# VH-VL binders against q9vjs7, part 33

Target 1, 121 residues: q9vjs7
Amino acid sequence: LRYSQGTGDENCETLKSEIHLIKEEFDELGRMQRTCNADVIVNKCEGLCNSQVQPSVITPTGFLKECYCCRESFLKEKVITLTHCYDPDGTRLTSPEMGSMDIRLREPTECKCFKCGDFTR
Key: E = the ipSAE of ESMFold2; O = the ipSAE of OpenDDE; V2 = 0.75 times the mean of E and O plus 0.25 times the DockQ between their complexes.

## First folded at step 19 (VH-VL; framework fv_tezepelumab)

Design i3 (at its last look DockQ between E and O 0.18; V2 from the best seeds 0.00; counts 0 for: pae E 8.7 > 2, placed apart)
Fold by OpenDDE, look of step 19:
Structure i3 (fold): chain C 121 residues (1-121), chain A 129 residues (1-129), chain B 108 residues (1-108)
Amino acid sequence: as target 1 above (121 residues)
Amino acid sequence: QMQLVESGGGVVQPGRSLRLSCAASGFTFSKYGMHWVRQAPGKGLEWVAVISYDGSNKHYADSVKGRFTITRDNSKNTLNLQMNSLRAEDTAVYYCARETYYRVTIKGSWIYREAFDYWGQGTMVTVSS
Amino acid sequence: SYVLTQPPSVSVAPGQTARITCGGNNIGDEYVHWYQQKPGQAPVLVVYYDSDRPSWIPERFSGSNSGNTATLTISRGEAGDEADYYCQVWDSSSDHYVFGGGTKLTVL
């Protein structure tokens, strides 16, 4: 879906954030094989966007609802190494092969007010 | 063994409606995002729509936006595509496809990744006068 | 709209290595997936996230992605590899899933 841009990106900004990142690996049956995590700094979108509800004669409900949310308009990819890995029982994995995991993460480089309801992956 | 089986295809006139269904088995259906992808005769693949694992999010290709509606019933392991105002250019084999289960958790929220690891055999939709 | 460009056809002799390219503006910054489609059959995922491979796909299939070109490499080509191959990305600008035009691989 194309996102509708609101009139006025009021206070939607790209900010730095420290997050706890977790990746879970599963087998073909959906059973967890291991979980890896790390604290990393990434970009996020944060801010306020204007939403409106107005009467409308062309909608069944009698209202036109326009909700806007601060979200990403452009993304970049970052490679992150997760340095803490654990088996399903919670035991830390220490082998070179299983003790860490590189992941590719997309983070926002630009943020704007878009129509709500379309939460991206 | 995982299986996706599409149904509901057929021949319809322009302007009419058709409802496709995809029956899933062999995996926990409610954990996966699902897609519709179509292929016109002798042409390439075209993405149509996606629905999240719980049905809370939906996205559509511009070519079908406003005319098609994707839904799912996790209690029945079914994916659906309601196609309204059909056009000749909608003629295609329609595939249902499962999105890969790649989970990245960020402060309690997680995101999908965008590969399609399992496909049905497709159902043919023909729109002609 | 974001466009992925593939050659319409690629030919390779049996036992030789086939390379199918997928061009896109800064495609190296995107995750590229590849699908194989044989005549009359549904597509099959052969490479995902640039270079990962499903366990049921032979190691002969590999992928790479950098700059403006992603490449599917099929080593030791065999007759059974004849198919159409499609690259695919998710375009963040349009929030669309985009396929390339497809490449017909012939094993001579």
Scores: ipSAE 0.028, ipTM 0.618, lowest interface PAE 5.5, mean pLDDT 87
Fold by ESMFold2, look of step 19:
Order: sequence, then structure tokens, then C-alpha cells
Structure i3 (fold): chain C 121 residues (1-121), chain A 129 residues (1-129), chain B 108 residues (1-108)
Amino acid sequence: as target 1 above (121 residues)
Amino acid sequence: QMQLVESGGGVVQPGRSLRLSCAASGFTFSKYGMHWVRQAPGKGLEWVAVISYDGSNKHYADSVKGRFTITRDNSKNTLNLQMNSLRAEDTAVYYCARETYYRVTIKGSWIYREAFDYWGQGTMVTVSS
Amino acid sequence: SYVLTQPPSVSVAPGQTARITCGGNNIGDEYVHWYQQKPGQAPVLVVYYDSDRPSWIPERFSGSNSGNTATLTISRGEAGDEADYYCQVWDSSSDHYVFGGGTKLTVL
């Protein structure tokens, strides 16, 4: 029988991560017109949150478990330019109009430990 | 041209099972997350389930969790929905829908959830006694 | 259980601008996507990420999203715009994809 608490340093934080983005652009008939890609640094939430077990007389197990998850508390919009664009035949597109593609994404700027399922909008 | 074609709909009694299929063509199926979305007659759209591009992650609406199973076969370009213990409230047109494409090459995680940029024409499922 | 609220119907005269709203608590913190569904047809994406359009969608379709309201705007409304319109988000708290109840647009 072991009484335990989730001991250890919490370290829920916003960390930078490199990702490879690919976006395909299609025409109205669903035919691919170009594919663009880039390697991009974005933020993500990463880290440990302590989960805890404590005695309780009202739960079926006699214990109350509190789980905490590292999750975004604030997001920001970021415009990313994909700079490697190719036509359907694989030819590099270099014109100002077709040689890059802007996309928008939201990335976390703040991360916190929340009770799992407790975060609300 | 790109197509998503659903099949396997029909009329069934409550408590029975039905398997839907969605055949994909004209795009690289294995790059995309796929969804089932349903619409009861005269009603709005209701999301049912999602499966990640490689099949490793699945999520279900609460109304179908434990009864429906989403699967995919990337070698056959097919998406499937196994529907068990069907109820009258499952009566709907079922659409397969494709997410817009982004790929995360680190750990394979999506950063943001996408729009549904292509839809099939749907298959009708009627559950009645 | 995140809920998106749309008016059941919107009417506009031909040539006028239609505005279809999608209400949600802090919806401005989410990306909103919009779909058009004509009778007997599958939905088609008309606006995504609040304000982007697929290249085949006319520029008279536009979107905005801030605070508790996202809006689909259709300028110079045409009879061909008559359809049901749905907003949609991903709800991170439930990992569910949520649609609004739909808005029937009529052009009289």
C-alpha cells in the first residue's frame, strides 16, 4: 500500500519547436495548382504537471485524484510565409505571385497547468 | 478530379449494425485527417468522428462514443464507419469530409484543427422499427 | 458542450449585403469556418480561418471574428446565394468539432 503525492518539479512552459509545413492550393475542380512548404519555428505547450492523490470519504475508491495537464492559456495569430512553392510537375515557382504563400495559424504564447477538462472559454 | 464517395447506407432496425465506406480519389489520402459528419432530415450538421492521417488518433462525439468506430485503410484509400447498436436518432445523411492539409513532422502532432475543405455527397442511414 | 448560436434565418433584397452571425463565448479566440449548403447538396467551404476564402469563392464572401461574434458577410446578394450557412469551430476543451445550428439565407 503506497501513499504517494505527485512529487517533482512542474515545468509546463511554452517551448519552440521546428515543424515542416506543407500546404496545397487547389482550383475549383479540385486540381492541385501548387504545393508550398517551409520549415518554421512555432510555439507549443510542453512539460510536466503534477497529479495528486489524496484521501476522500466520498469517492468510490476512498481517494480523490487530481490530474493536471499542460495546456495553452493564450494563443496568438502568426502569419507564416511558405517560401518553397512548386507546380504540379515539381518545377520551382519563383514569381512574386506564385513563389510564396502566406498562411495563418494560432500558436500558444502562454501555457499553464489546468485540471484536465477544467479549462473553459 | 478529387472525389469522396460514401456508400453502405440503408434502412435498418434499431439495435442493428451498419458499415459505411468512403472511397477517396484524386488526392493523397494518407496525408489527410478524415471526418464523418451527419445531418438528420431537416436538421443541421453534426460532427461524428475524426481519424488522423495515419490512423493513430481517433475522437468521437459523445452521442456515438462506444457504438461507432472510425477506421481507415490508406492502401485502399478508404475511410470506414462501423455503426453498432443503432438508434432512431442516428437516422441521417452521413458525409465523409477531408481536413485541410498541414503536416507536423516533429512527433506527428497537429498544432491547429482544420476546416473541412472537401465533402462527399453523403449516404442515407435510416433507423426505424 | 461549446455552443454556437446562429439566427435561424436572414433575408436580404437582391444587391444588398447579408450578414450572418455566429455567437459563442470568446469565439474570437478560435478560428471560425463557414459552409454553404444548398438544398439537396453537400456543404461547401466558403470561408475558413475567420476570413480566408478558397480561390474559387467570390470575393463578395468575407468573414470577420472578434469578441463573442463571428460574421459571414455576403455583399451584393444574389438569388444563387440562397442556402443554409453553418459556422464551425474546434472546441479544444472537448476535442469536438462544433457546428452552429445553421442560418437560412433568403434573397427576395
Scores: ipSAE 0.012, ipTM 0.659, lowest interface PAE 8.7, mean pLDDT 81
ESMFold2 (binder alone), look of step 19: mean pLDDT 90; pTM 0.929

Design i4 (at its last look DockQ between E and O 0.35; V2 from the best seeds 0.00; counts 0 for: pae E 7.9 > 2)
Fold by OpenDDE, look of step 19:
Structure i4 (fold): chain C 121 residues (1-121), chain A 129 residues (1-129), chain B 108 residues (1-108)
Amino acid sequence: as target 1 above (121 residues)
Amino acid sequence: QMQLVESGGGVVQPGRSLRLSCAASGFTFSKYGMHWVRQAPGKGLEWVAVISYDGSNKHYADSVKGRFTITRDNSKNTLNLQMNSLRAEDTAVYYCARETRYHWTYGSYTYREGAFDYWGQGTMVTVSS
Amino acid sequence: SYVLTQPPSVSVAPGQTARITCGGNNIGDEYVHWYQQKPGQAPVLVVYYDSDRPSWIPERFSGSNSGNTATLTISRGEAGDEADYYCQVWDSSSDHYVFGGGTKLTVL
């Protein structure tokens, strides 16, 4: 029996999403030096993919499971600047050096339905 | 200064139980995810378990799932690991480690890929007949 | 299960650059962290999120990550750099934190 993969890609989309990023920095003594955060818009994958479980005489479990998840097909990395930085007392830091923090973030550029647990891209 | 101090290690027979504890100080314990990581003698690091900052979420390595339980008491700044049905292969130095507070939230969801920025000195657990 | 592969040992002459690799399927899509462990001591985070470094870690330590290989680079190697180094990732498929097998760095 040949299992036909369901078409679920129509329901899996690349969407914009606002996320809240936060990062803390500490000194060698474990004391917090600053905390930085920002709200940024990034891409996300969201949607439904067709999954199926059917009886099978050729599998040890007696079932053929075809589970699909909405995931990224491609990722890109971008640098995001966290523009809200605070000292341990909650005071806003405004200096060029301490008032912002760059972080790297990966976001999807394309989304589609993949077999769940399959990381082959 | 920040400090993580493990305790509770010792020598036990297979099938027995042991409870490890980690005392945290020098930081706001309740804000951080905490981990147990172990290292068998002469071997590499093996992640054991994680508990979220508020204790609401836990995950375990397959090798210890169903036998070990990670808990925390934020009022006492303590992390615990209840180890049941101990096996010889559980012999290791057990470290408690703090996860970095680098995360991003998606509505009600928090995404974390944190590193272990601070470690305790470790406590030795020996399982031997 | 997700597997990280490291060479068991790397040797470097003093003052030279050591490179320790960590192989994993599409590891470039994951954040890689690196730890240094000296004999009888707990691990120390030296590089995190591929290339970030704690302020108390020398600039000689750097990280990169692309494709199927992450690399810890230690420039101007010193005797004090002799240690075991472990790469680590978070596997989203299993919610496991995964360590490499470790690499013993010797400064000859």
Scores: ipSAE 0.189, ipTM 0.762, lowest interface PAE 1.0, mean pLDDT 88
Fold by ESMFold2, look of step 19:
Structure i4 (fold): chain C 121 residues (1-121), chain A 129 residues (1-129), chain B 108 residues (1-108)
Amino acid sequence: as target 1 above (121 residues)
Amino acid sequence: QMQLVESGGGVVQPGRSLRLSCAASGFTFSKYGMHWVRQAPGKGLEWVAVISYDGSNKHYADSVKGRFTITRDNSKNTLNLQMNSLRAEDTAVYYCARETRYHWTYGSYTYREGAFDYWGQGTMVTVSS
Amino acid sequence: SYVLTQPPSVSVAPGQTARITCGGNNIGDEYVHWYQQKPGQAPVLVVYYDSDRPSWIPERFSGSNSGNTATLTISRGEAGDEADYYCQVWDSSSDHYVFGGGTKLTVL
């Protein structure tokens, strides 16, 4: 009882997405110095991957499903400036050194289907 | 302001269980991935376990997988480590540590960069007869 | 699994520059974080993302990472810098967090 849904990478692609980033900055005593945010455009992996089902005597159902997940195969570093910074009291910070915050991200530049596993993402 | 306070350490015999707790305050606990890191006396740091900000993903070091369970309660700002079938090699100071994380307001993608920017003072676990 | 290799100890004279290495296969493709730990204390983050520094950490602490080696550099070493130093990465292939074995810095 072999059932094949296909093979390879399908409908898995890198898409632009607008997200709202928030970063809190703390001092050495764990006291919040500021919270910064921005709306930014980043890449993400999105899409569907084919799965396969085949007969198996090992499983209770008599079938084995091979699951594939869309995830990044290559990442590229991007520097993002968070332009809305506030002190712990909620006051907008506008000084040159405290009014914005640069952060580093690695974002996907290539996405592929991989056999599903245990992911934290 | 920000505090991570571990508790629940002590002396136990091999094969017994302990539960560690970490109380968090002074930051939005539910936005951060949380870790347990341990250090045997006179030895280096060893990562033990991680739990994602919402509790949906967990990972364990091979040395503790199947014996330890990490959990969190975001309504109480607590991180827990259930340690079963304890062995002599589990003897260590156990630290609660916060991972740097960018909170995504939209979508499900979270990017983990893996730095531990704040640590508790640790709780000692001794496994001996 | 993924291994980070540090020298067990490094010694420098006061005022000299200490360099602590962290070796790993293709570690230059990872973000490396560094922690300082003094006896009886919790670790403190001193360098993150290879070369960035928390605002309270002196500029004497710096980091670099390329190829198979990341390096923590402490300029003008002083007695207060004596500690154990650990490098650390996130291994995305296993979703494990890996520490180096630690390096004891002595300023004599």
Scores: ipSAE 0.020, ipTM 0.668, lowest interface PAE 7.9, mean pLDDT 82
ESMFold2 (binder alone), look of step 19: mean pLDDT 90; pTM 0.935

Design i6 (at its last look DockQ between E and O 0.03; V2 from the best seeds 0.00; counts 0 for: pae O 8.1 > 2, placed apart)
Fold by ESMFold2, look of step 19:
Structure i6 (fold): chain C 121 residues (1-121), chain A 129 residues (1-129), chain B 108 residues (1-108)
Amino acid sequence: as target 1 above (121 residues)
Amino acid sequence: QMQLVESGGGVVQPGRSLRLSCAASGFTFSKYGMHWVRQAPGKGLEWVAVISYDGSNKHYADSVKGRFTITRDNSKNTLNLQMNSLRAEDTAVYYCARETYYHYTWGSYIYREGAFDYWGQGTMVTVSS
Amino acid sequence: SYVLTQPPSVSVAPGQTARITCGGNNIGDEYVHWYQQKPGQAPVLVVYYDSDRPSWIPERFSGSNSGNTATLTISRGEAGDEADYYCQVWDSSSDHYVFGGGTKLTVL
């Protein structure tokens, strides 16, 4: 009686996800100076997008499919601070200069369904 | 000290095959996406192929799709490029290059750095009669 | 699919500021990375994420990116800066990594 199954429904949305980030820093000679990591909450696009399948006598399969993908429609920059830094010997670094490392990423703040493969950057 | 060393270049005739290898050391190879980038003599850089850190995703430039296969062996810290049906236009120096942060999940491309932060010195491939 | 356009060459007088452009449709929505390549050498990363530098790259190297243009700026140009410079992005729509055609910087 209660209808929750979505024929024609789309639920593409921005969701928070926890990820583990690791970044190694090397010097000019390619020697490792430190390894930094953190667990970080970031946004991702997730959800179902309706794909359209219609009968076709032209294709070998008898169907013509148009796929839609849940993707970002708006991005913003997020600075992520990696707070666990270690020297090459595995000793934790605690100085203000070496005890953390900032990473810059762009993450989605709005997600929509787009036809797969038709996106422009 | 981090090193990327390409090998396997040489002179081959059109239509033949060649296998390139890249030996990696001084970093945890299995954490990084790896690339092949080529440069024809006197020309600019052209991206060829990428393989994700665990080998689960591969992508190729249109000019090499169906002819080249990128692989990696994380137990041996090696990146490989199998080049089949070689053409004169494939003549170039081939570099292996490391991309910092690579994983392929929905929405995760914004977490990739997308940069090639360390390059080998390259190996020359010449395709001529 | 995605194309990055660079001027073939840029010339500056010593001590002056060089600006190397990288044109792309909506390139401001992407992170742009820049490489320096001297003759007979492998490329080296000089700017990444539009404006960040590896710690050993002089602060004279800077970058910006908005709209349809990313720019590498080299302040107080020196003879040692003469090289080819390439911009690069990852094009998520095609899953390709794209380089610009390169710009030869001359300091005379």
Scores: ipSAE 0.054, ipTM 0.687, lowest interface PAE 6.9, mean pLDDT 81
Fold by OpenDDE, look of step 19:
Structure i6 (fold): chain C 121 residues (1-121), chain A 129 residues (1-129), chain B 108 residues (1-108)
Amino acid sequence: as target 1 above (121 residues)
Amino acid sequence: QMQLVESGGGVVQPGRSLRLSCAASGFTFSKYGMHWVRQAPGKGLEWVAVISYDGSNKHYADSVKGRFTITRDNSKNTLNLQMNSLRAEDTAVYYCARETYYHYTWGSYIYREGAFDYWGQGTMVTVSS
Amino acid sequence: SYVLTQPPSVSVAPGQTARITCGGNNIGDEYVHWYQQKPGQAPVLVVYYDSDRPSWIPERFSGSNSGNTATLTISRGEAGDEADYYCQVWDSSSDHYVFGGGTKLTVL
């Protein structure tokens, strides 16, 4: 179930975007073993949210400021395979074991307007 | 420690009514959406109804809409299903289940579309002439 | 209505990997959850949100979801894994929760 409590939404949307992912793998000593990459399509949040400044008798400044930002309200994790892997010298790795890397990526599935500066998530 | 216990099942004739109850314990009941899911003998799972954590939002499967009513009492940690105009095809084991909020987020919106992480043992409802 | 399609049955030899599929239009855009049900018992959540796993579920159970197919993978299959498995999604267009038809897993 989805339940909307407040206001602030304007045109905040979940959109598709293509990104280039790069992941480095290190050994137990902190030395880079390989770097893998791929171009993938993922969701992003983008849009406008209404911010407000209102007079207030309870704040020292005399104003109540509420800023809203377009951000994720729900996330989904996906496994993505990076198919281009290289050793530290830049040589492409082609072995079945080292030639690809699976990573977990969390992407937005829903985007909404939330108060800016809220870092609870 | 977490527990859901269904009750109220039995044998009834078509057209009659029956009220199922689910007693919850071991967790903060008022924070979770709750569901009824049923399973006819030898058949698969069928979702029946959902009620939001505060009871403000309800949804039903088309097969039971207009006949079944889902309610909850958070002060008593109970979930209920009022079943009216029962039909033979309503014969099933009825489970109550808790919906997760693993991906619950803060702010102006509450989203609960998670999995059912805890289930009761079920109560059998038989509708027959 | 949104429909989830599962094979009626899957067989695997002990120690081998079982894969149970769940088909649906653009199911990769939806959260898929998986339940295990043994005879005479209530369903048990084994995978949720495509690939997450409850802490009490063995790591042998994993999930993936992309395109039109979600997959439950059970590595190192054991006799105790014999059960019916159901996939489930929430359909935003109808506000319905939808289960697949179920798959009977047999460990030979």
Scores: ipSAE 0.014, ipTM 0.635, lowest interface PAE 8.1, mean pLDDT 86
ESMFold2 (binder alone), look of step 19: mean pLDDT 90; pTM 0.931

## First folded at step 20 (VH-VL; framework fv_tezepelumab)

Design la1 (at its last look DockQ between E and O 0.13; V2 from the best seeds 0.00; counts 0 for: pae E 15.7 > 2, placed apart)
Fold by OpenDDE, look of step 20:
Structure la1 (fold): chain C 121 residues (1-121), chain A 129 residues (1-129), chain B 108 residues (1-108)
Amino acid sequence: as target 1 above (121 residues)
Amino acid sequence: QMQLVESGGGVVQPGRSLRLSCAASGFTFSKYGMHWVRQAPGKGLEWVAVISYDGSNKHYADSVKGRFTITRDNSKNTLNLQMNSLRAEDTAVYYCARETYYHWTKGSWIYREGAFDYWGQGTMVTVSS
Amino acid sequence: SYVLTQPPSVSVAPGQTARITCGGNNIGDEYVHWYQQKPGQAPVLVVYYDSDRPSWIPERFSGSNSGNTATLTISRGEAGDEADYYCQVWDSSSDHYVFGGGTKLTVL
């Protein structure tokens, strides 16, 4: 018996979302140097993917389960600047060097339904 | 400062319905996925349902699928759980919880299903004849 | 369904290190989160994404995850650490969030 994989991509899409990012920076000794945060807009994948459970004569359980998740198919790197930085005592840092922090993250540019747990892309 | 407060618990007969509510404050509610988690008396934690930040996606535990409905009103900072066809085994303290999202870990920013970083005090639901 | 297995109880003397395990098939490939629950209280996140810790949680709490076992480590155990501890993962196969059965930590 052959089982076809469902696509279910019609409900999986790239969305823009505003998130609050926070990062703590530590020195080489593991002591907190500063914490920085900002509200930023990033892409994410969200949506429903069609999953199915089919009777199967080749599996021990008698069923074949195919689960799909909405995930990124393409990623791009984005540099984000965290503009609110504080020292360990909670004092805001205002110097050009310490008052902001650039971080790199990868965000999706395209989303599709993949088998859940598939991280090979 | 961040607070989740559940309400709506009570005693009901099997087959009846009950609606739980969770009021959120101290954070931007619309940015977070929210969950219901329950705990039967003297038992462990059991995940019940999740709803995405904008309400577009929902998932349920098999034990409640088809009977429970999770909703949210971001304009009111409220999470709800409509419980229909209640059973004795639904007897539990019901917690609402907030899920983390993007997080710096292991040298990179990740977007994966997160932990529940804030919990309400819970509301007790008793289903008995 | 994905199953997380915890020992029902762990006992340690004050000042000793407690280790609570969470077993699961290839759990090392998943992110594990840990919660502390004291009697009559709601759960509290103590470790998340295997080894990260909320800023309000003492450094005595740490986590690791490899192979088929995740471990919550509580160094210098105190009486106040006595509680139930639960591990938790997201199961991609079912889109469920899964808790372990919980471990009662006793500090004697």
Scores: ipSAE 0.009, ipTM 0.620, lowest interface PAE 8.4, mean pLDDT 85
Fold by ESMFold2, look of step 20:
Structure la1 (fold): chain C 121 residues (1-121), chain A 129 residues (1-129), chain B 108 residues (1-108)
Amino acid sequence: as target 1 above (121 residues)
Amino acid sequence: QMQLVESGGGVVQPGRSLRLSCAASGFTFSKYGMHWVRQAPGKGLEWVAVISYDGSNKHYADSVKGRFTITRDNSKNTLNLQMNSLRAEDTAVYYCARETYYHWTKGSWIYREGAFDYWGQGTMVTVSS
Amino acid sequence: SYVLTQPPSVSVAPGQTARITCGGNNIGDEYVHWYQQKPGQAPVLVVYYDSDRPSWIPERFSGSNSGNTATLTISRGEAGDEADYYCQVWDSSSDHYVFGGGTKLTVL
């Protein structure tokens, strides 16, 4: 949550955030086969657009309270390797095939204020 | 074994309130975004609300915004929906649904734009007299 | 504001291939997810991220997405496939999750 002084004051920015990512992998019977994690640095959009808003880039949902939202204007792909993988019993997996997972993130390189409901690039 | 169990449905008069709960088990509840999705009798699915994994972010369909509040308690593995100022149009089965955390596709894991990979059986809310 | 359009019904003979469409403006730029719902039951995810299957869904369920149309394909249709099918996207511009109107699949 950020505050801005008066109408016309905006502080929508791209900020770095460190998050702990966890991904589970399941078999054909829906049983967990491994869980992988890492601490990663990602970009997020955060700030005020002449209203109280709390946008999010690390979940599939943004949050909107007012008509203008701090949103990404450009996205860039970033590949993250999760290197801490464990079997269901908590044993560390270190083989090349099971010891890591790659994930791709689309993260913002710039953030702007948009009317809610506008299509994003 | 994964389980989502909704409760708190019932018959209420228009203008009254009702609180739904969803009990989760068999997975790490605190890492997943959670949703409510509803279905009026004989109609299609309608998304209602979402809450982020840590509860810091919430979003609502326009039809319920200002009347419904989604919350979660990660220490009890529960998701809740407070429904105020109920209308006849809110009559539906309400499902609790889990969003995918991230997903492998095309040789890489993708961490957003998720699907609803697990659903409860629903609880019926009827707004009428 | 984003709208997904599905045909209200599709029929297929047993053993034949069913195709269920989901129309949306530039839907090919979104990841599309598909759900099966049988009467009196909760929806079940059958295809997600356009073309991937959960590990418990048989290979005869497949999906594609390009341009303005996503398609769920069910090869070798069986009576057990009779259900309502819904497409769904996440609309990042509104932060809404949007379902199509649903398609009733009948296996004759």
Scores: ipSAE 0.000, ipTM 0.558, lowest interface PAE 15.7, mean pLDDT 80
ESMFold2 (binder alone), look of step 20: mean pLDDT 93; pTM 0.957

